VH-VL binders against TBCC domain-containing protein 1 (tbccd1). Designs and how they scored, part 24

Target 1, 147 residues: TBCC domain-containing protein 1 (tbccd1), of Danio rerio (Zebrafish) (Brachydanio rerio) (a4qp31r305to451)
Amino acid sequence: PPGSRLVLMSQVCKQTLAKDSEKLNDVNIKLHRCSEAFIYLLSPLWSVTLDKCRNSTLVLGPVRTSVHIQSCENVRVVCVAGRLTIGGSFNCTIHSLTPTRPLLLPGNASLTLGPFHTQYPTLEDHMASAGLAVVPNLWNQPLLFGV
Below, E stands for the ipSAE of ESMFold2; O stands for the ipSAE of OpenDDE; V2 stands for 0.75 times the mean of E and O plus 0.25 times the DockQ between their complexes.

## First folded at step 14 (VH-VL; framework fv_roconkibart)

Design m4a (from g1 with heavy chain I54Y; at its last fold request DockQ between E and O 0.96; V2 from the best seeds 0.00; counts 0 for: pae E 2.2 > 2)
Fold by OpenDDE, look of step 14:
Structure m4a (fold): chain C 147 residues (1-147), chain A 119 residues (1-119), chain B 112 residues (1-112)
Amino acid sequence: as target 1 above (147 residues)
Amino acid sequence: QVQLVQSGAEVKKPGASVKVSCKASGYTFTRYVMNWMRQAPGQGLEWMGWISPYFGTEKYADKFQGRVTFTLDTSISTAYMELSRLRSDDTAVYYCARDYGFKWEFDYWGQGTLVTVSS
Amino acid sequence: DVVMTQSPLSLPVTLGQPASISCRSSQSLVHSDGKTYLHWYLQKPGQSPQLLIYKVSNRDSGVPDRFSGSGSGTDFTLKISRVEAEDVGVYYCMQGTYYPYTFGQGTKLEIK
């Protein structure tokens, strides 16, 4: 069923990974220890977790549930997501469209939030598939927890 | 038909900047990544970086980081490469090339722009 | 950086005879997606480079059947079954797997 599959992408280094396959539809993505990478996952996804990624750029298709960024450094994330959570991360920039307030967990430093600004041909269809709309966008209304 | 047309030859002095243009036609400009390479006289090819109009992302080779800037004018389907603090070893033919579907293969190339740096 | 080494650097060939160019990488070019982004370009005299082979063995559109690419991992080969006059130029292998993207030194094919 949707949201039951997990795809682990570990240690993607010094390369670009671009995928727009239906095989990614409603899949849980975990990016682990990616470095100096550009990763484009242009499909409606179930959830995305970034763990210990560095010096990388992530452009994601609409994420139905949540994008979780943990222990990342110098990472740029572009995403439409139901929920956004960021913790333990340094010098990261997140451009998002999210109907819920981003949750900032302890351990962040030099975090920049911005609006979603990316376009690709099937974005609208993907957003519809993910049950996400253009409004509201609460990217600039974060909630701080544990600090 | 896909075509990339670059600006004309440039002659610059050391320390100056040069801006080369690459006008694209025959395809949807914003959907493809534009790469830049250069080739010194009688030498091989050197990759400089790429820029993606859709995603607002660019990648520079470390060798040129801080000295090169890629920009776009999507209204006229044109990509620009600016190289600053020029030195004699920057003398080369500079090429723009289209990336075919994020496969990092360059299927169409501009005609090249000779940049000569001399005192 | 990944070093691309071509051999030979100079390739004199008689018309109608076969030609072979080797390209070796300092590390495996297998991408995280499982594909190998090794490409071959030809730069004819006074022209811009043009794509010949992409991803090891795929001919670009308009490329004659006499061109073929093969290899895996770190060793790759471009073959021309019967060299023609229009094949004169410098051939480059290029890896697009790792940053920075790097080219071989080039192999200059000339007619004897």
Scores: ipSAE 0.895, ipTM 0.944, lowest interface PAE 0.5, mean pLDDT 96
Fold by ESMFold2, look of step 14:
Structure m4a (fold): chain C 147 residues (1-147), chain A 119 residues (1-119), chain B 112 residues (1-112)
Amino acid sequence: as target 1 above (147 residues)
Amino acid sequence: QVQLVQSGAEVKKPGASVKVSCKASGYTFTRYVMNWMRQAPGQGLEWMGWISPYFGTEKYADKFQGRVTFTLDTSISTAYMELSRLRSDDTAVYYCARDYGFKWEFDYWGQGTLVTVSS
Amino acid sequence: DVVMTQSPLSLPVTLGQPASISCRSSQSLVHSDGKTYLHWYLQKPGQSPQLLIYKVSNRDSGVPDRFSGSGSGTDFTLKISRVEAEDVGVYYCMQGTYYPYTFGQGTKLEIK
């Protein structure tokens, strides 16, 4: 069933990992301790967590539920997501399309938010399958929680 | 017929910049990653980095970071490599080569562009 | 950086005889996706490199079946079952698993 699988991608270092397989459709992804990596996951996803990643670039297909970014350093994320949460992160840039206000938790510094700017051929179909085809973008209306 | 045609040889002085072009034909330009390599006279091959029009991303090999810039003009299916602050050890033949999907299977290469850096 | 070491660096061969080129990497080339991005290229005299073998053992389109690749992990081999005159040139192994992507030093194949 959708959202039942977890795929852990741990310690992807100094390489490009690119996936667009239907096997990733509607899975939960955890990216853990990735460094100096380019990661392209171009499938409709259920959720994505980035934890303790550094010096990396991530381009994600539409994420139905949430993208959580925690304890990351010098990471660039491009995503379409139902919700976006960022905490404990330094020198990170997030370009997003999200219909909810991004939640900024404590511990962030030098955080840059911008609008989603990526295109790939099946993007619109993936957005539809994730329920995000026709939604407003609230990337510029973050909600701060706890300072 | 896939073809990559590079600009002609260049002679430059130390401290100058050079911009090498690579014009692609016979395939969907935006669907492939363009890689740049160089080969000093009588030496082996060295990877310089890549640029992807598909994702708007690029990676430069660390030793060239800060001196090299890759750009694209998709309207004429052309990739460019610009190397600045040239030194004599930058004398080499520069190659473009295409790759599908980050597999590094450089199946088509340009003919090479000799860049000579001399006083 | 992953160091790619080829042997021999010079390979004189009699026409019609087999040839073998070794390539060893300083670390495993198995990518996090489970694939091994080890490739072989031939640079004929005066030409740009051309792809021969990709991902260890797959021949590129138009490459004669006398070429074969094998190996895993850190040890790889390119074999030519019967050397032809058109096989002259410099052979490079290349790894595309880890940044920076690196080539071996080259093996110059010549006809005796």
Scores: ipSAE 0.554, ipTM 0.855, lowest interface PAE 1.9, mean pLDDT 91
ESMFold2 (binder alone), look of step 14: mean pLDDT 92; pTM 0.924
ESMFold2, fold request of step 15: ipSAE 0.520, 0.456, 0.497; ipTM 0.852, 0.825, 0.842
ESMFold2 (binder alone), fold request of step 15: mean pLDDT 92, 92, 91; pTM 0.923, 0.924, 0.923
OpenDDE, fold request of step 15: ipSAE 0.888, 0.889, 0.888; ipTM 0.940, 0.940, 0.940

Design m5a (from g1 with heavy chain G101S; at its last look DockQ between E and O 0.89; V2 from the best seeds 0.00; counts 0 for: pae E 2.6 > 2)
Fold by OpenDDE, look of step 14:
Structure m5a (fold): chain C 147 residues (1-147), chain A 119 residues (1-119), chain B 112 residues (1-112)
Amino acid sequence: as target 1 above (147 residues)
Amino acid sequence: QVQLVQSGAEVKKPGASVKVSCKASGYTFTRYVMNWMRQAPGQGLEWMGWISPIFGTEKYADKFQGRVTFTLDTSISTAYMELSRLRSDDTAVYYCARDYSFKWEFDYWGQGTLVTVSS
Amino acid sequence: DVVMTQSPLSLPVTLGQPASISCRSSQSLVHSDGKTYLHWYLQKPGQSPQLLIYKVSNRDSGVPDRFSGSGSGTDFTLKISRVEAEDVGVYYCMQGTYYPYTFGQGTKLEIK
């Protein structure tokens, strides 16, 4: 069923990974220890977790549930997501469209939040598939927890 | 038919900047990544980096980081490469090339732009 | 950086005879997606490079079947079954797996 599968992408280094396959539809993505990478996952996703990634850029299709960024350094994330959580991350930039307030957990430093600014041909369909709309966008209304 | 047409030859002095244009036609400009390479006289090919119009992402080779800038004018399907603080060893033919569907294979190339740097 | 080494650098060939060019990488070119992004380009005299083979063994559109690519990991080969006059130029292998993308030195094919 949707949200039951996990795809682990570990140690993607100094390369570009681009996927727009239906095989990614409604899957959980975990990016682990990626570095100096450009990753494009242009499908409606269930959830995405970035763990210990560095010097990388991630462009994600709409994420139905949540994008979780933890222990990342110098990472840029572009995403439409139901929820956004960031913790323990340094010098990261997040361009997002999210109907809920981003949750900032302890351990962050030098975070930049910005609005979603990307377009691609199937984005609208993907957003519909993920149950996400263009409004509201609360990217600039973060909540701080444990800080 | 896909076509990449580059600007004409340039002659520059050391320390100057040069901006080369690459006008694309025959395809949807924003859906493909534009790469830049150069080739010194009688030498091989050197990759400089790429820019993605649709995602607004760029990648520069470390060798050129801080000295090269890729820009776009999507209204006229044109990519630009600006190289600053020119040196004599920057003398080369500069090429733009289209990436086929983010597969990092360059299926179409511009005709090249000779940039000569001399005092 | 991944170093691409071609051999030979100069390749004189008689018309109608076969030709073979080797390309070796300093490390495996297998991408995280499982594919190998090793490509071959031909630069004819006075022209821009043109794609011949992509991803080790796939001929680009319009490329004659006398061209073939093979290899895996770190060792790759471009073969021409019967060299024709229009095949004169410099052949480059290129890896697109790791940044920075790198080219071989080039192999200059000439007719004897």
Scores: ipSAE 0.905, ipTM 0.948, lowest interface PAE 0.5, mean pLDDT 96
Fold by ESMFold2, look of step 14:
Structure m5a (fold): chain C 147 residues (1-147), chain A 119 residues (1-119), chain B 112 residues (1-112)
Amino acid sequence: as target 1 above (147 residues)
Amino acid sequence: QVQLVQSGAEVKKPGASVKVSCKASGYTFTRYVMNWMRQAPGQGLEWMGWISPIFGTEKYADKFQGRVTFTLDTSISTAYMELSRLRSDDTAVYYCARDYSFKWEFDYWGQGTLVTVSS
Amino acid sequence: DVVMTQSPLSLPVTLGQPASISCRSSQSLVHSDGKTYLHWYLQKPGQSPQLLIYKVSNRDSGVPDRFSGSGSGTDFTLKISRVEAEDVGVYYCMQGTYYPYTFGQGTKLEIK
């Protein structure tokens, strides 16, 4: 069933990992301790967590529920997501399309937020599959917790 | 069918810059990553980096970081490589090559562009 | 950086005879996705490189079946069962698993 599987991608280092398989449809993804990597997951996803990733670039297909970025350093993320949460992260850049206010938890420094700016041929179909077609983009209206 | 046509040979002085173009035809330009390689006369191949038209991302080999810039003009299906602060050991044939979805299976290459750096 | 070492660097062969080229990497080329991104290219005289074999053993479209690739981990081999005149050129192995992507030094195949 959708949202029932977790895929852990740990310690992807000095590589490009690119997947666009239907096998990733509606999967929960955890990216853990990746470094010096380019990671492209071009499927409609259920949720994504980035934890302790460094010096990396991530381009995600539409994420139905949430993208959570925690304890990351010098990471660029491009995503369409239902919700976006960032905590404990330094020198990160997030380009997003999200219909909810991005949540900024404590411990962040030197964050840059920008609008979603990429395209791939099946993007619109994937956005529809994730329930994110025809939604507003609130990338520039973050909500700060602990301030 | 698929073609990558590069700009003509260049002769440059040390310290100058060169910009090599690579015009693509016969395929959907934005679906492929463009790679750049070079080959000094009588020597082997050296990877310089890539640029992705789809994602607006690029990776330069560390050796060239700070001296090389890759750009694209998607309206004319053309990729560019600019190398600055040229020195004599930059004399080489420069190649563009396409790659589908980061497989590194460079299936089509441009004809090469000879850049000669001499004083 | 992953160092790719080819042997021999010069390979004179008689027409119709087999040829074998070795490629060794300084570390395993198995990617985190389980695949091995080791490729072989041929650069014929005066031409751009062309893909022969991808991911160790898969022939590119139009490549004759006298070409075969094998190997795993750090040791890889390209074989030509019967060398023809059109096989003359420089053969390169290349790894696409780890940044920076690197090529072997090349093996120049010549007819003797």
Scores: ipSAE 0.494, ipTM 0.840, lowest interface PAE 2.6, mean pLDDT 91
ESMFold2 (binder alone), look of step 14: mean pLDDT 92; pTM 0.927

## First folded at step 15 (VH-VL; framework fv_roconkibart)

Design n1 (from g1 with heavy chain T30S S52T I54Y; at its last look DockQ between E and O 0.91; V2 from the best seeds 0.00; counts 0 for: pae E 2.1 > 2)
Fold by ESMFold2, look of step 15:
Structure n1 (fold): chain C 147 residues (1-147), chain A 119 residues (1-119), chain B 112 residues (1-112)
Amino acid sequence: as target 1 above (147 residues)
Amino acid sequence: QVQLVQSGAEVKKPGASVKVSCKASGYTFSRYVMNWMRQAPGQGLEWMGWITPYFGTEKYADKFQGRVTFTLDTSISTAYMELSRLRSDDTAVYYCARDYGFKWEFDYWGQGTLVTVSS
Amino acid sequence: DVVMTQSPLSLPVTLGQPASISCRSSQSLVHSDGKTYLHWYLQKPGQSPQLLIYKVSNRDSGVPDRFSGSGSGTDFTLKISRVEAEDVGVYYCMQGTYYPYTFGQGTKLEIK
């Protein structure tokens, strides 16, 4: 069932990890302690958590529920997501399409937010699968929590 | 069918820059990663990095970081590599090669561009 | 950097005889996705490199079946069952698992 499975991708280091498989459809993804990596997950996903990743670039297929970025440094994320939450992160850049206001938790510094700017052949179909095909983009209207 | 045609040979002085073009045809340019390699005369191959048109991302090998820039013009299916602050040991044949899906299976290569740095 | 070491560096072979080229990596080439991104290229005299074998043992389109690849982890081999005149050139192994991607130093195959 959608949202029932977790895939952990830990310590991806100095590699490109690229997945474009239906086996990742509607899966929860945790990316943990990845460094100097390029990670392309081009499937409609249920949720994504980035934890303790450094010096990496992530390009995600549309994420039905949330992308949570925690304790990351020098990370660039490109995503379409239902929600976007960022905490404890330094020198990160997030290009997003998200119909909710990005939530900025305590501990961030030097964040850059920008609009989603990526295309791949099946993107529109994946956006429809994630329920994000026709949504407003609130990338530039973050909320601060715990100020 | 699939073809990568590179710009002609260049002769440069130390300290200058060079920009090599790689024009693609016979395939959907935006679906492939473009890689750059070089080969000094009589020596082996060295990977320089890659650039993607469909994700807006690039990676440079560390030894070229700060001296090399990759760009694309997707409207004419052309990739560019610019190497600055040239030294005599940058004399090499420079190649573009395509890759699908980050598999490093460079199935088509350009003909190569000789860059000579001398004086 | 992952160091790729080929042997021999020079390989004179009689036409019709087998040839074998070894490639060793300084660390395992098994990617986090479970695949091994070890590839073989041939550069014929005066030409650009061409892909022969990808991911250890898969022949690229149009590559004769006298070429085969094998190995795992850190040790890999390219074999030519019967060398033909058109096989002359420099053979490179290449790893695409870890940045920076690296090539072996090359094995020059010549007809003796």
Scores: ipSAE 0.539, ipTM 0.856, lowest interface PAE 2.1, mean pLDDT 91
Fold by OpenDDE, look of step 15:
Structure n1 (fold): chain C 147 residues (1-147), chain A 119 residues (1-119), chain B 112 residues (1-112)
Amino acid sequence: as target 1 above (147 residues)
Amino acid sequence: QVQLVQSGAEVKKPGASVKVSCKASGYTFSRYVMNWMRQAPGQGLEWMGWITPYFGTEKYADKFQGRVTFTLDTSISTAYMELSRLRSDDTAVYYCARDYGFKWEFDYWGQGTLVTVSS
Amino acid sequence: DVVMTQSPLSLPVTLGQPASISCRSSQSLVHSDGKTYLHWYLQKPGQSPQLLIYKVSNRDSGVPDRFSGSGSGTDFTLKISRVEAEDVGVYYCMQGTYYPYTFGQGTKLEIK
């Protein structure tokens, strides 16, 4: 069922990974220790977790549930997501469209939040598929937790 | 038909900047990645980096980081490459080339722009 | 950086005879997605490079079937079954797997 599958992408280094396959639909993505990478996952996704990624750029299709960024450094994330959580990260920039207030966990430094500004041909369809086609954007209303 | 037409030859002094244009036609400009390469006289090809219109992302080769800037004018389907702090070893023919679908295969190339740097 | 090494650098060939160019990479070109982004380009005299083969063995549109690509990992080969006059130029292999993308030195094909 949707949200039951996990795809682990570990140690993607010094390369671009671009996918727009239906095989990614409603899948949980975990990006682990990616470095100097450009990653484009242009499908409706269930959830995305970034763990210990560095010097990388991520452009994601709409994420139905949550995008979680943990222990990342110099990472740029572009995403539409139901929820956004950031913890333990340094010098990261997140351009997002999220109907819930971003949750900032302890350990962050030099974070930049901005609005979602990216497009690709099937984005609107993907947003509709993910249930995020018509929602408010609370990207600039973060909540601080445990700080 | 797909075409990439680049600006004309340039002659620059060391320390100056040069901006080369690449006008695309015959396809949807925003759907492809534009790459830049150069070729010194009698030498091989060197990749400089790429820019993508949809995502607003650029990748520069480390050799040119901080000295090269890629920009776009999507209204006229044109890509620009600006190289600053020019030196004699920057003398080369500069090429734009499109990449289809992040395959890093360049199926169409501009005609090239000769940039000569001399004192 | 990934070093691409071509051999030979000069390739004189008689018309109608076959030709073969080798390209070796300093490390495996297998991408994280499982594909191998090794491509071949031809630069004819006074022209821009043009794509011949992409992803090791796929001919670009309009490329004659006398051209073929093969290989895996770190060793790749471009073959021309019957060299024609229009095949004169410099052939380049290129890897698009790792940044920075790198080219071989080029192989200059000439007619004897």
Scores: ipSAE 0.902, ipTM 0.946, lowest interface PAE 0.5, mean pLDDT 96
ESMFold2 (binder alone), look of step 15: mean pLDDT 91; pTM 0.922

Design n2 (from g1 with heavy chain T30S G56D; at its last read DockQ between E and O 0.93; V2 from the best seeds 0.81)
Fold by OpenDDE, fold request of step 22:
Structure n2 (fold): chain C 147 residues (1-147), chain A 119 residues (1-119), chain B 112 residues (1-112)
Amino acid sequence: as target 1 above (147 residues)
Amino acid sequence: QVQLVQSGAEVKKPGASVKVSCKASGYTFSRYVMNWMRQAPGQGLEWMGWISPIFDTEKYADKFQGRVTFTLDTSISTAYMELSRLRSDDTAVYYCARDYGFKWEFDYWGQGTLVTVSS
Amino acid sequence: DVVMTQSPLSLPVTLGQPASISCRSSQSLVHSDGKTYLHWYLQKPGQSPQLLIYKVSNRDSGVPDRFSGSGSGTDFTLKISRVEAEDVGVYYCMQGTYYPYTFGQGTKLEIK
């Protein structure tokens, strides 16, 4: 069923990874220790976790549930997501469209939040598929938790 | 038909800057990544980097980081490459070339722009 | 950086005879997506480079079937079954798997 599959992408380094496959639809993505990478996952996704990624740019298709950014450094993330959580991250820039207030966990430094600004041909369909077609954007209303 | 038309030859002094343009036609400009390469006289090809119009992202080769800038004017389907602090070994023919879908295969190239750096 | 090494650097060929160019990479060119981004370009005299083969063995549109590419991992080959006069120029292999993208030195094909 949707949200039951996990795809691990580990140690993607010094390369661009671009995918727009139906095989990514409603899948849980975990990006682990990517470095100096450009990663484009242009499909409606179930959830995305960035763990210990560095010096990278991530452009994600709409994420139905949540985007979790943990222990990342010098990372740019562009995403539409139901929920956004950021913890333990340094010098990261997040451009997001999220109907819930971003949750900032302890350990962050030099974070920049901005609005989602990206447009690609199938984005509208993907947003609809992810249940995020028409939602408010609370990107600039973060909640600080445990800080 | 797809065409990439680059600006004319440039002659610059060391320390100056040069800005080369690449006007695209015959396809949807924003859907393709624009790459830049150069070729010194009698030498091979060297990749400089790319710019993505849709995702507003750039990648520069480390060799040129901090000295080269890629920009776009989507209203006229034109890409620009600016190289600053020029030196004699920057003398080369500079090429723009398109890539679709991050395949990193360059199916169409500009005609090239000769940049000569001399005192 | 990934070093691309071509051989030979000079390739004199008689018209109608076959030609073969080798390209070796300093490390495997298998991308994280499982594909191999090794491409071949031809730069004819006084012209811009043009794509011949992409991803090891795929001919670009308009490329004659006398051109073929093969290989895997770190060893790649471009073959011309029967060389024609219009095939004169410098051939480059290029890897697009790892940053920075790098080219071979080039192989100059000439008619004997």
Scores: ipSAE 0.904, ipTM 0.946, lowest interface PAE 0.5, mean pLDDT 96
Fold by ESMFold2, last read:
Structure n2 (fold): chain C 147 residues (1-147), chain A 119 residues (1-119), chain B 112 residues (1-112)
Amino acid sequence: as target 1 above (147 residues)
Amino acid sequence: QVQLVQSGAEVKKPGASVKVSCKASGYTFSRYVMNWMRQAPGQGLEWMGWISPIFDTEKYADKFQGRVTFTLDTSISTAYMELSRLRSDDTAVYYCARDYGFKWEFDYWGQGTLVTVSS
Amino acid sequence: DVVMTQSPLSLPVTLGQPASISCRSSQSLVHSDGKTYLHWYLQKPGQSPQLLIYKVSNRDSGVPDRFSGSGSGTDFTLKISRVEAEDVGVYYCMQGTYYPYTFGQGTKLEIK
């Protein structure tokens, strides 16, 4: 069933990892300790957690539920997501389309938020399948804790 | 018919900059990553990095970081490589080559652009 | 950096005879996706490089079946079953698994 599977992608280093397989549809993704990597996951996803990633760029297909970014450094994330949460992260840039206010937890410094700006051929179909096709973008209205 | 046509040869002095163009035809420019390589006279090939029109992302090999800039003009299907603070050991033929899907197969290459740096 | 070492660097071959080129990497080229991004190129005299073999053993479109690639991990081989005059040039292996992407030194194939 949707949202029942977890895929762990750990220690992707000095590589480009690109996947657009329908086998990733509605999967929970955890990216753990990736460094010096470019990671493109171009499928409609259920949830994504980035944990302890550094010096990397992530481009995600639409994420139905949430993108959670924690303990990351020098990371650029491009995503469409139902919810966005960021904590404990330094010098990160997040370009997003999200219909809920981004949640900024304690421990962040030097964060840059911006609007979603990428395009790929199946993006609109993926947004529809994730329930995000015609939603407002609240990227610039974060909820702040421990500024 | 896929084709990559590069700008003509250049002669530069040390300390100058050079900008090489690579005009693509016969395929959907925005779907392919453009790579840049160089080859010093009588020597082997060296990868310089890539730029992706789809995701607006780029990677420079560490050796060239801070001296090289890749840009695109999608309206004319053209990629550019600019190398600054030229040294005599930058004398080389510079190539563009396309890649699909981050496979790094480089199935089509430009004809090459000779850049000569001499004092 | 992953070092790609080719052997031999100079390969004189009698027309019609087989040729073999070795390529070794300083670390495994198996990508985190399970694929091996080892490619072979031919640069004919005065020309740009052209793709011959991608991902170890797959011939690019239009490449004659007398070219074959094999290997795994760190050791790879390009074979030409019968060398023809048009095969003259410099052969490069290249790895696309780890940044920075790197080429072997080249193997110059000549007809003797």
Scores: ipSAE 0.628, ipTM 0.876, lowest interface PAE 1.5, mean pLDDT 92
ESMFold2, look of step 15: ipSAE 0.609; ipTM 0.869
ESMFold2 (binder alone), look of step 15: mean pLDDT 92; pTM 0.928
OpenDDE, look of step 15: ipSAE 0.897; ipTM 0.945
ESMFold2, look of step 16: ipSAE 0.596; ipTM 0.868
ESMFold2 (binder alone), look of step 16: mean pLDDT 92; pTM 0.927
OpenDDE, look of step 16: ipSAE 0.900; ipTM 0.947
ESMFold2, fold request of step 22: ipSAE 0.565, 0.604, 0.549; ipTM 0.858, 0.871, 0.850
ESMFold2 (binder alone), fold request of step 22: mean pLDDT 92, 92, 92; pTM 0.926, 0.925, 0.928
OpenDDE, fold request of step 22: ipSAE 0.901, 0.903; ipTM 0.946, 0.946
ESMFold2, last read: ipSAE 0.520, 0.581; ipTM 0.843, 0.863
ESMFold2 (binder alone), last read: mean pLDDT 92, 92, 92; pTM 0.929, 0.930, 0.929
OpenDDE, last read: ipSAE 0.903, 0.903, 0.903; ipTM 0.946, 0.946, 0.946

